VH-VL binders against q3z8e7. Designs and how they scored, part 8

Target 1, 156 residues: q3z8e7
Amino acid sequence: MVEKIPMTASGYKKLEDELSTLKVKRIDVIEEMRLAAMDKDMRENAPYHAAKEQRGQIEGRIKEIEHELKYADVSEYTDTNTSKVNMGSTVKLRDPKNGECCTYTLVSPKEIEPLKGKISASSPIGKAVFNRNKGEQIEIEVPSGTLQYIIEDISF

## First folded at step 17 (VH-VL)

Design j4
Fold by ESMFold2, fold request of step 24:
Parts: structure tokens; sequence; C-alpha cells
Structure j4 (fold): chain C 156 residues (1-156), chain A 119 residues (1-119), chain B 113 residues (1-113)
């Protein structure tokens, strides 16, 4: 089975909106390329080159968003999952060796802010905590080995 | 309101081509899978394949690979199922259906298109 | 391919009584990362397209009466109609959407006894 991409319904809508905007922008950039290419008397066609680079970035982002939407694992609220880590959960992890804690919030890919603890469910930390209960010991794979933490608290 | 409206019933002879349609409305057509399902007379449901209309990414059931063509015209929010050469065994009801998300089944179905192939 | 097998092929149930339909998949349809079974139930009345009743094995689609319930996990699933009504006469299909090709059970015809 192909790996699904966890997100919220609002995250799906945000990606749809971004995709719509990018597809319009792509049309504009293609026209800019066409107009710039009509000037064959210039030694260097800097406007054409700039538009071509912008198009490449737009096309790449479009493909990325379409992939994320095709394989979206969209969560919906349910009372039966109030005790488990889900999209939108904030988890507090405790290192059992020294008692130090760190806090992460599972967010959709566009909302990732690592310095603020906002991570994706597909990150190493996100994968380790997803669908787990308070009090469970989890393992996080890093290049130096496997780190172990306890889920101290879950908030929504 | 989400709607899938299919083209009307068809009566064809073996060897003829056919293209039936499914027009989606009430949602963003390009960001959801649209599938086709066959139901032979007196029989159950068979998934034929689906398409992502945004980029025309098309996936077929192995049973139907090479037997039909699934396509879409996103400018008119329409998906298609096409045969280049119909056989009598293609006589069936054909449904289009929309998948809500990759982790959900088909939540909206077209009314069906009856295709009858006889000499 | 995941083969879906329903039982019985048909059943007759008195009005107000419970109807039970079983569905077995040849492979697990449980997606372990989210603990959801990618198993759906559809109702098809004569002359109509299929209608979604249940997804994730046990979650009712919006607008579906609460007399319809789904249960089971992994490979064994059950659709229960707790008090059969006249409008419930239909063919019922299970379907896996765990992996392509998506596949349906052969159907179970429910009639009034």
Amino acid sequence: as target 1 above (156 residues)
Amino acid sequence: EVQLVQSGAEVKKPGESLKISCKGSGYTFTTYWIGWVRQMPGKGLEWMGYIWPGDSDTRYSPSFQGQVTISADKSISTAYLQWSSLKASDTAMYYCAKQRYSNRPFDYWGQGTLVTVSS
Amino acid sequence: DIVMTQSPDSLAVSLGERATINCKSSQSVLYSPNDKNYLAWYQQKPGQPPKLLIYWASTRESGVPDRFSGSGSGTDFTLTISSLQAEDVAVYYCQQYYSTPYTFGQGTKVEIK
C-alpha cells in the first residue's frame, strides 16, 4: 500500500486553494514567456529566462500538491479518538533518563514550523507519536540511533 | 450540491465505438478521483479504474486494462469511458463515482448509463 | 487482488427483525498507521445506483439511519440492520478501498420474509 499523507480537512482545502492560484499563475507565466520570446533582436533575453525559471518552480509545486492530494489521509473529528495523538494534537514528550520535556504539534505540510514545534505526521517524531496514547513509550530514529521518550501529555 | 450526471442509454452493434460521459458539478472537479464501475446484467459491481482529472493520472483495474479508455476534460468538468470496438459482452450498466478522499470510498454516484450491444 | 466474499447470497427477514450480512476479505484491509479498516458498505435498490452506507467499516455516512451499523476488523466484517423496514429491501455490497484494484463483494439480496 502507498504511504498516505496525513492532513486535516482544512489542510486539504488550503492545498486546493494554493493549487488553483498556481494554475492561474502558470497561465500568466506561459504568456510572459511567449511575449518575451517574440523579441528576437535582444542579445540576452533576460525576461524569457526569468519567466522560464518561475514556471519551473510553479510546475514543481503543482506536482507536489497534486501528489499530496491524491494520497491524502484526511482526518475527521471523532469522540472515540480523544485520547490518541491525531492531526492537530500537541504532544509533550519526556526523556525518561533526565526528565527533560519537548513539545510538538502535528500540522499539515504547509503549516510546518520546526522552530515552533509544528511538525508533519510523516516526520520521524510525527510517525513515532501518531495514533499513540498518553503514557506510551515511543522510539524516534535518528542517524545516531534510536531515542526513547514517554508521551507525557496530549492536548487538542 | 454534488452531482454526477451521465450521458443517456446507448444501443450499439458489435465493432462500433462508443464514448459515454459523466459531468461533475458542485465540487472542485480536478482534485478528486473519478471512477467507473461496471454492473453486468444480474451481476455485481466491478471497479474499472479511476482518473485524477487535474493531471489525467489514470489507473485501471487489470481486468479492464487495454479494454477501455478512461479520460477527462477538466475544462467542462467531464469524465469519459470509451471503447474503440464494442463486444456483446460489454452489455452492462456503467456508473461513474466520485471518491471523497484517498482514505474514503465513493460517496457520490452517477445515475448510470445502460449500454446494450447486440447485432 | 483482494477478494471480497459476502454471505449469505440472499436472505429473507421479517419486518422489524434483525438482518446480518457478513463480508470476508482475502487480505487485511486495516491501515495500521491510522487504525482504520478501508471497508465500505453500499445499498443498491432496484433501478438505482449504489448508495454509500458505511465507511471505515463502522462509520455511518451522513443521512444514513442508525439502524444500519457496521463492525469487524482486518478480514471479517458485518453489516447489521437492527430493525428491517420495507425500504431496506435491496442488494448490499461490501467494498475494500485499501488498495487498487478496488473490489466488491458479490452482493447480498435482502428481502422481506
Scores: ipSAE 0.745, ipTM 0.911, lowest interface PAE 0.8, mean pLDDT 89
Fold by OpenDDE, fold request of step 24:
Structure j4 (fold): chain C 156 residues (1-156), chain A 119 residues (1-119), chain B 113 residues (1-113)
Amino acid sequence: as target 1 above (156 residues)
Amino acid sequence: EVQLVQSGAEVKKPGESLKISCKGSGYTFTTYWIGWVRQMPGKGLEWMGYIWPGDSDTRYSPSFQGQVTISADKSISTAYLQWSSLKASDTAMYYCAKQRYSNRPFDYWGQGTLVTVSS
Amino acid sequence: DIVMTQSPDSLAVSLGERATINCKSSQSVLYSPNDKNYLAWYQQKPGQPPKLLIYWASTRESGVPDRFSGSGSGTDFTLTISSLQAEDVAVYYCQQYYSTPYTFGQGTKVEIK
C-alpha cells in the first residue's frame, strides 16, 4: 500500500494550480522544441536540447504532483474541540518557565513558511506536537538542548 | 460551480450492452476520484467502485468486480460505467459521485441515470 | 468489508419533534493517528441524489441547518434532527470511508407523523 501524503486543503489547491500551470507550460515547451528542431541539426541544436531538458523537468514535476494529489491525506477544518494536532493544525506553545508563547502551523514540506510560523510536521517542533492533545507538555530537541513547552491551544 | 451531469435514462433488454456517462465540470476532473453508486428500486446505496481520471486507476467493490467496467476520458472530463451483458437484476438508479479528496466523503453527486432492464 | 447497520429502518416523527437515527459499524472507523471518525451522513429526498450532511461523524457540511447534528465514535454513531421540518422528509444513510470498499447503511426513512 502506498503511504498517504499529509497536506492541507490549501496545499492541495496549490498543487492543483501548479499542475494546471505546468500542463500549459509543457505545451509551450513542446512547441519550442518543434520550432527548434526545424531550424538546426538536432546534434548541435542547443535550443532544442534546452527545451527538451525543460520538458523533462516539467514532466517530472507533473508526475510528482499527480502522485501527491492522488495519495493526499488532506486535513480539513473540524469543529471538534478534542482533536489532536495534525497536518494543518495551528498550535500555540507556552514555555512553562517564562510564560512565553509561540504559534506554529503544521504544513507539508512544500508549504513551509518559517516567517509565518508554518513549519513541517517532520521538523523538531512538528514531531514533538504531532498527534498530541491540548494541555500536554512536549519536549523539543534543539541544537542547544531540550526545550519544554505546553500545548496551550489547538486550532484549525 | 461543481456539477456532475449524467446521461439519460436507458431502457434495455437482457443480454444487451450499455455504457452510461457522467461529465464533471467546475473542478479539476483529473485530481479527484469519481465513483459510481447503485441504488436498486426501493433499496439503499451501494458503492460500485471509483476511478482516478488522471491515470485511469480503477478500483471496484468486490461485489461488482467483473460485473461492470468503469472508465474515464479526461479530455472531455467524462466518466463511464458500462455493462457487456445486462441482466434484469441490473435495473437500478446509478449515480456518479465526486469524492472530496482521497478517502473522504462524496461531496457532489450526479442527478442519476435510471437503467431499466426487462424482457 | 465493514458492515453498516442503521436503526430504525423507518421513523415517523411529528413536526417540531426530535428524530434520532443510529448507525453501527462492524469495525471501528476511528483512525487513531488523527482521532477522526471516517463516517458520513447523507440525506436523500425523493427523486433526488444523496446529499452530504455530516462528515467526520459530527461536522456539518456547509449549508446544512443547525438542527442536524452528528455524534458518536468508534462503532456507534447517531444522527439527530432536533426539530423535524417538513423538508426533512427523506431517507438518511450513514457511510464509512475508512476503507474500501466504501459501505453504506441500509438507510432510514424519516416521515412526518
Scores: ipSAE 0.769, ipTM 0.946, lowest interface PAE 0.5, mean pLDDT 93
Fold by OpenDDE, fold request of step 24:
Structure j4 (fold): chain C 156 residues (1-156), chain A 119 residues (1-119), chain B 113 residues (1-113)
Amino acid sequence: as target 1 above (156 residues)
Amino acid sequence: EVQLVQSGAEVKKPGESLKISCKGSGYTFTTYWIGWVRQMPGKGLEWMGYIWPGDSDTRYSPSFQGQVTISADKSISTAYLQWSSLKASDTAMYYCAKQRYSNRPFDYWGQGTLVTVSS
Amino acid sequence: DIVMTQSPDSLAVSLGERATINCKSSQSVLYSPNDKNYLAWYQQKPGQPPKLLIYWASTRESGVPDRFSGSGSGTDFTLTISSLQAEDVAVYYCQQYYSTPYTFGQGTKVEIK
């Protein structure tokens, strides 16, 4: 199997939306190029060259997005007895010592929002919970030591 | 609502060329693989290949490589399956199908196009 | 190519009884990185295209009745209809989407006894 690019369903949708926006923008920029070309000599036409550069940037991003979508590894939460933490999963962790809980969502690198609890699967917490089951006790390695948590709930 | 609408039934003779179509709607056509599946009369399903309409990247089953051509026109959200020279053995129902994602199965199917090739 | 083999080829079951269809792949369709089985089940009624029932071997597609369930891992999979209904008369196919070319089982015809 070909290596895929991990992302959430929501992440996939966001890329689709961005793609559609960029395609429209490309049309506009091409029109700007056309208009600029009519205005001045091409050798001294700064607006034309600027528009052309912008077109190139847009097209480059379009290709990047299409590549990501084409090779996307989109995770989907399944509410089964064998469900494990995966990309896109929201995990509730409980501290067995004090009963305090925290919630994290595993997302792709581009989707990381630490303040909203959206973390990478490659983060210390992500690594600890990835592919784990509800009810399991996990250890999180932090610079100050090892933290103990129980996976209390998994959702999507 | 996601829909795949295929072109109508075809009756052809051996040696003739044919191009059938599958129009997608209700989703972003360029960001999902769309494939073709053959079903011979009274037989099972055979994946022929699929195309990524965004860049027209096309992949074929080895069994169908060189036998058919899969293409797409993203401007009208339409995928195509075509033969340069039909054979009697090409008589079958042909389905187009959309993958949910690259790592998912086919979630939506066209209604099918019956192709009959006989002398 | 991954060869998919279903058993039996045909099955007659009384209304309300359990129907069991097996599917075997020539190689494992379990993807280690996500521990998912890239196996799907389809239902095809006469004159209609296939309909997705199960994906990831055991995840039921939205709108599919609870009486349909999928199980198995690696190379051996099973589709179960816990209580056969009249509308369940159809041909059922397993399919791997682990690697191209995608391949289907030969199909199992389910009829009412």
Scores: ipSAE 0.830, ipTM 0.946, lowest interface PAE 0.5, mean pLDDT 93
Fold by ESMFold2, look of step 17:
Structure j4 (fold): chain C 156 residues (1-156), chain A 119 residues (1-119), chain B 113 residues (1-113)
Amino acid sequence: as target 1 above (156 residues)
Amino acid sequence: EVQLVQSGAEVKKPGESLKISCKGSGYTFTTYWIGWVRQMPGKGLEWMGYIWPGDSDTRYSPSFQGQVTISADKSISTAYLQWSSLKASDTAMYYCAKQRYSNRPFDYWGQGTLVTVSS
Amino acid sequence: DIVMTQSPDSLAVSLGERATINCKSSQSVLYSPNDKNYLAWYQQKPGQPPKLLIYWASTRESGVPDRFSGSGSGTDFTLTISSLQAEDVAVYYCQQYYSTPYTFGQGTKVEIK
């Protein structure tokens, strides 16, 4: 079984809308490249090179979204059970060594805001907490080693 | 409303080619798997494969790999099942069906296309 | 390939009585990360395409009567029709959608005794 990507029905729809927008932008950028190439030497054609770079970003994002949709694990239920971390849950993690806490909310990919603690279920922290209960100790593998936390609280 | 409308019944001879169609409406055609299911006369259901029309990612059951071609034309929201050389054993009802999401089974089915191949 | 085996092949049940159909998969269809069994049940009435009844082993599709219920986990599954009605005469199929190739059981024909 390939790894599934948790999301809400609303998150799926947002990805569909973004995908549609990107496919239209791709058409426009391809035309910009064609027009720019008609008038100037390619080596010195800044508009052409800028459009080509933008196209690469668009193509990459399109592939990411299609992958996310192909492997979406969509849930349409409202999760009112605070005993397990799920999509839409806010989890408070406590470092058992010093008692410091941090708070994260699991959101769909389109809603990610790392500075506000909104992370995906596929992030290192998201993977570690998903489907876990209050009071469980978790380990998160990061480049600098293994971080240990205790799930202090779960809310929706 | 979601609808899958298939092309009409076909009567063919062995060796002939055939392309049958399935037109989807009432949903975003390019972001859901649409597949084909064979039902031989008096027999059960067999999954043949499916396609993601947005990028033409096509996946076949091993039993049908190389035997048929699944394709789609996203500009007209239509999926196809195609044989280059029909056999009498291809006589069956063929359904198209779509998944609501990748973590759901087939929730919408076409009406079926009866293909009869006889010498 | 995950082989799906239904039993019985044919079942005759009096109107208003319980019908029970079994389905066994050759390997587990439980997806551990979400605790869902990727097992579906379909009804196919004569001359019609299949109709989805149950997904995730026990979740009724919208518009499906309450008399249809699914149960089981892992490899052993059951479809129950609690009070058979005349319109329930059909062939019933289980299907796994855990991994490709997706596979169906051979079908169970339900008739009125």
Scores: ipSAE 0.628, ipTM 0.871, lowest interface PAE 1.5, mean pLDDT 88

Design j4
Fold by ESMFold2, fold request of step 24:
Structure j4 (fold): chain C 156 residues (1-156), chain A 119 residues (1-119), chain B 113 residues (1-113)
Amino acid sequence: as target 1 above (156 residues)
Amino acid sequence: EVQLVQSGAEVKKPGESLKISCKGSGYTFTTYWIGWVRQMPGKGLEWMGYIWPGDSDTRYSPSFQGQVTISADKSISTAYLQWSSLKASDTAMYYCAKQRYSNRPFDYWGQGTLVTVSS
Amino acid sequence: DIVMTQSPDSLAVSLGERATINCKSSQSVLYSPNDKNYLAWYQQKPGQPPKLLIYWASTRESGVPDRFSGSGSGTDFTLTISSLQAEDVAVYYCQQYYSTPYTFGQGTKVEIK
């Protein structure tokens, strides 16, 4: 079974829009490369090398978005009142050893903002909390060991 | 609204080539899987494969790998099913069908293309 | 390949009576990360393409009458028509979309007795 990528219908649409924009930008960057390549001195062609790097980044992002859309696990509901963590949930995690808490909101890939606690359901933390109940202990394996948290609260 | 419109019925002889089409409209053609399903006379449904038109990523059922070609022309929002050499056993109804999301089955179907192969 | 087996192959039911169709997969179609069974039911009326009735084993597609219900999990699934109507004469197919190749059951023909 291929791993699915959780998102909302809105998130799917945002990825479609980003993809469309990137495909237009790719056309522009390919033309920039073509025009820059008309300069015979390729050894010192900074505009060509800059455009080539940009194209690589655009192609990489396009490939990433195509993959996310091909395997999208699109939720029926973006805001539901359930006993389990789902897309759109805000989850409060407590470290049982020291009582420290952190808060995350499960969002679509385009809506990810890690510094604001908005993470994907496919991230290590997102995978660990998805479909879990309040009060459950979760474990996340990392190279240094296992991180342990307790789901303190679930909200929307 | 979403529509899948297939090319008309075909009557062919064994050994002939054939390419049938499925034109999608009312949605972004390049960001959804579109597949082909065979139904032989009096028989059930068989998934033949599907294509992601955005990059032409094509997946076949093992039973149909090498027997048909699935392709798409994204400039005209059209998917194709093609045989290089038809057999009498290819006589069937062929449906194209669109998958809305990877976690959904086929929710939109074409009207079907009847292919009859007889000598 | 995941083999889908339906029973019975055909079924004759009086108007207003319950029709029950079973579908068994050779492997589980439960996707554990979201707890959804990737099992669909289709209705195919004579001369028409298939129409989606149920996805995720038990979720009714929009516009499908509530007399149609799906149940089951893992490998064993059931489509129930609680009160058969004349318009329900059709062939019904289950399908897994858990993994490629996607596969259908052989179909169950439902007729009025």
Scores: ipSAE 0.726, ipTM 0.900, lowest interface PAE 0.9, mean pLDDT 89
Fold by OpenDDE, fold request of step 24:
Structure j4 (fold): chain C 156 residues (1-156), chain A 119 residues (1-119), chain B 113 residues (1-113)
Amino acid sequence: as target 1 above (156 residues)
Amino acid sequence: EVQLVQSGAEVKKPGESLKISCKGSGYTFTTYWIGWVRQMPGKGLEWMGYIWPGDSDTRYSPSFQGQVTISADKSISTAYLQWSSLKASDTAMYYCAKQRYSNRPFDYWGQGTLVTVSS
Amino acid sequence: DIVMTQSPDSLAVSLGERATINCKSSQSVLYSPNDKNYLAWYQQKPGQPPKLLIYWASTRESGVPDRFSGSGSGTDFTLTISSLQAEDVAVYYCQQYYSTPYTFGQGTKVEIK
């Protein structure tokens, strides 16, 4: 099985919307290129080159989004359970040393809100807890070293 | 509302070419796999392959590889299944189906296209 | 290819009684990273396309009656109709979407006894 890109349904939708927007923008930029090309020689046409560059960026992003969507591993809350940490899961981590707890929700990259504890599954914390069970002790690698936490609870 | 509308029934002779269509609507056509499933008369379902209309990435079942061609025209949200040379054994109902996501089963199906190949 | 085998091929059940269909895959369709079984059940009535009933082995598709349930994991799966209704007469198929090529069971015809 091909490894897929985890994301939420809402994340998927956001990518679709972005894709739609970019496709429209691409049309506009192409038109800008056309108009700029009519103005002066291409070699000395800054607006043309700028538009061309923008087109390239847009097309690159379009390809990226399409790739993500094509290989998406979409999770829905109704499709998941609290037995293991999955996309969309809210995880309560407890420091076994001091008993302090922190809560994180795994979300798609487009849904990341670190200040609200919404983190990517590809983040250090996300990687550490993903597909883990309640009660397991996990290790989180940070620049300052390795942190130890226990998965105290999994919810949605 | 998501809909897959397939082209009408076909009656063909062996050796003839055929291209049937499946038009999707009610969703972003380019961001969902659309597959074809064969069902021979009185038989079960056979996945033939599917296509990602966004880039026309196409995957076939080994059983159908080289036997048919799956394609899509994203400008009109239409997927195609075609034969270069039909055989009597190609007589079957052909369904197009949309995956909900890449990691999900087929949630929407076309009404089917009956293809009859006889001399 | 993953081979899907259903049992029985046909089933006659009285109205209101339980219908049980089994599906076995030649290899596990459990995806470790998300702990999901990539197994679906479809219902096909005469002259109609298949209709999705269950996905992830046990999740009921929206609009599907509660009497339909899926269970199992790994290689062995079961579709249960707790109380067979007249409108449930159909052929049922299991399907794995774990890996391509996607494959279906041979189908189980459910009839009223």
Scores: ipSAE 0.815, ipTM 0.945, lowest interface PAE 0.5, mean pLDDT 93

## First folded at step 19 (VH-VL)

Design p2
Fold by OpenDDE, look of step 20:
Structure p2 (fold): chain C 156 residues (1-156), chain A 119 residues (1-119), chain B 113 residues (1-113)
Amino acid sequence: as target 1 above (156 residues)
Amino acid sequence: EVQLVQSGAEVKKPGESLKISCKGSGYTFTTYWIGWVRQMPGKGLEWMGYIWPGDEDTYYSPSFQGQVTISADKSISTAYLQWSSLKASDTAMYYCAKQRYSNRPFDYWGQGTLVTVSS
Amino acid sequence: DIVMTQSPDSLAVSLGERATINCKSSQSVLYSPNNKNYLAWYQQKPGQPPKLLIYWASTRESGVPDRFSGSGSGTDFTLTISSLQAEDVAVYYCQQYYSTPYTFGQGTKVEIK
C-alpha cells in the first residue's frame, strides 16, 4: 500500500498545471531529438544527447507528479464547528502575553514557503497546532524557552 | 464545466459482448479516478471499480472482479466498461463517476447507460 | 468489506417537517490522523444519477440547501432534512470512501406524507 501524500487543493492544481506544461514540453523535446538525429552521427551529436537528457528529466518529473496526484490526500475545508487544524488549514495564533498574532498555513513539504507563512505540518509550529481546535492553547518549544499561543482562528 | 457523457442505451442478448463508454470533459481526465457504479432495476448503488486514466491502473470490487473490464483511452478522455459475455442479470443502469480526489466522494456523475439483457 | 446499513428503508414525512435518515457502518470510517469521517450522502431522484450532498459526514457540497445536514462519527451517521420540501422526494444513499471496495447503503426512499 502506497502512503498517501498530503497536499492542498491549490497544490494539487499546481501539479496538474505543471504536468500539462511538461507534457507539451516533452513533445517539443522529442521533436528536437528527431531533428538533431537527422543526417548526423549519433555518437557525436551533442544536440541530440542534450535533448535526450532533457527528455529524461521531463519524463522523470512527469512520473513524480503523476504519482503524487494519484495518491494525493487533499485537505478540504469543513464547516463543522469541531473542525481541527489539518493540512491546508490557515491558523491564526495569538500570544496571550502580548496579544501579537501570527498566521500560518500548513502545507506539504513541497509547498513550503516560510516567507508567506506556509509551513510543514512536521515543523514545530505545525506539530503544535495539528489536530487542535479553535480556542486551544498550544506550546511551542524554542531555544529560548517555551512559547504559548492560543489558536484564535482556523480557516482554509 | 465538468461533464461525464455516457454512451446510449443498449439492448443485448445473453452471451453477447458489450462495451459502453464515458467521456470526461472540463477537467484533466488523467488526474482523477473514474469509477463505475451499477444500479439494478429498483435497487441500490454498487461500486464496481475504478481506473486511474493516467496509467490505467484499475481496481475492482471483489463482486465484479473477472466479471467486467474497466479501461480508459486518455487520448480521447474516455473510460470504458465492457463485458465479454452478458447475462440477463447484467440488466441495470451503469453510471460512471469521477472522484473529487483520490479516496474522496464522487462529485460528478454521468447520466447513466441502461443495459438491458434479454433473450 | 465495510457494510453500510441505512434506516429506515422508506420514510414518509409531511411537508415542512423534519426527515431523519440513519446510516451505520460495520466498522469505523473515522481516520484518526486527520479526524475525518470518510462518509458521503447522495440524493438520487427518479431517472437521474446520484448527486453528492454531504461529504466528510457533515460538509455540504456546494449548492446544497442549508436544510440538509449531516452528523455523526465513527460508525453512526445521520442525514437530516430540517424542513422537507417537495423537491426533496428522492432516494438517499450513504457511502463510505474509507477503503475499497467503496460501499453504499441500501438507500432510503423519502416521500411526502
Scores: ipSAE 0.799, ipTM 0.926, lowest interface PAE 0.5, mean pLDDT 92
Fold by ESMFold2, look of step 20:
Structure p2 (fold): chain C 156 residues (1-156), chain A 119 residues (1-119), chain B 113 residues (1-113)
Amino acid sequence: as target 1 above (156 residues)
Amino acid sequence: EVQLVQSGAEVKKPGESLKISCKGSGYTFTTYWIGWVRQMPGKGLEWMGYIWPGDEDTYYSPSFQGQVTISADKSISTAYLQWSSLKASDTAMYYCAKQRYSNRPFDYWGQGTLVTVSS
Amino acid sequence: DIVMTQSPDSLAVSLGERATINCKSSQSVLYSPNNKNYLAWYQQKPGQPPKLLIYWASTRESGVPDRFSGSGSGTDFTLTISSLQAEDVAVYYCQQYYSTPYTFGQGTKVEIK
């Protein structure tokens, strides 16, 4: 039995991005070490020893990230890395009058799907929630008047 | 964001000791050289030496060998430059700087620490 | 020690004109195995730390305007500011990082004429 590592979706994505960056950096550092080592006097090559240590740190971090990604548990845990709504955020809005909830995701204009709750930041709902915190009461202006909601949850 | 933040200006008398600091953030402190550079009033830049904080290997310019001590505390991401006995000729601006990669020039610099030594 | 000599010590250049700063090393800073020149250029404005402009003799640091360019190889190097702007008034230093002790040129003060 292998213990899973709980993390948020945004945490998982950050690790993936770091891993990709480290793999590119590893290639560069290995080549720089090889070129620096062409000097026959390895004892006096302090920059070679510095690059060798840098390679070791990169390799260790890669192995650590690969382990964390392999055993990550994202399916049952969510966490917000920011308390403010921005592009890519999913917001849960609660009507304070009756407790009913609805959920929207802010997407780019080409990704709009209103029936699935994917809306633009320029829509009435998008404008009202953008850059707001969890727990804030918002007002949404529609042709028929003004609607009131509370931001109950923000996820990414 | 890579930053090097140095300790504040110092006013000292000849013969006093001094230790100034350079705190690195926004990068892996232990895997880049940190150098110290002196700039005397109205004069150019002089490389004093550098340290690899990961194992504290240090190298000094011959002009500064025995005149200062370069050290680091990797647990708090801080490098130091220190004098056991200051002279009036030590009056200068002192910069710390981070090496970009091994075998490359210093790409991030601290704001400088002005050291004034007068009687 | 590798001695770095800049010329001129100062120059005055009209806005929009070309400024040229030379740097000569007392020995080659070209490392033959990788064919790289271990030479950098820095800009220092009054009251500020130095700022890296150019490394590997000709590679512009990220965020440095394209009016700055470096050239040369071996022992002879040049920094060129193709169209001087008011914000380019500063002292410019070359530096070798080929071998310790690392050394700087004496600096070249660039002023608006």
Scores: ipSAE 0.006, ipTM 0.488, lowest interface PAE 11.3, mean pLDDT 82

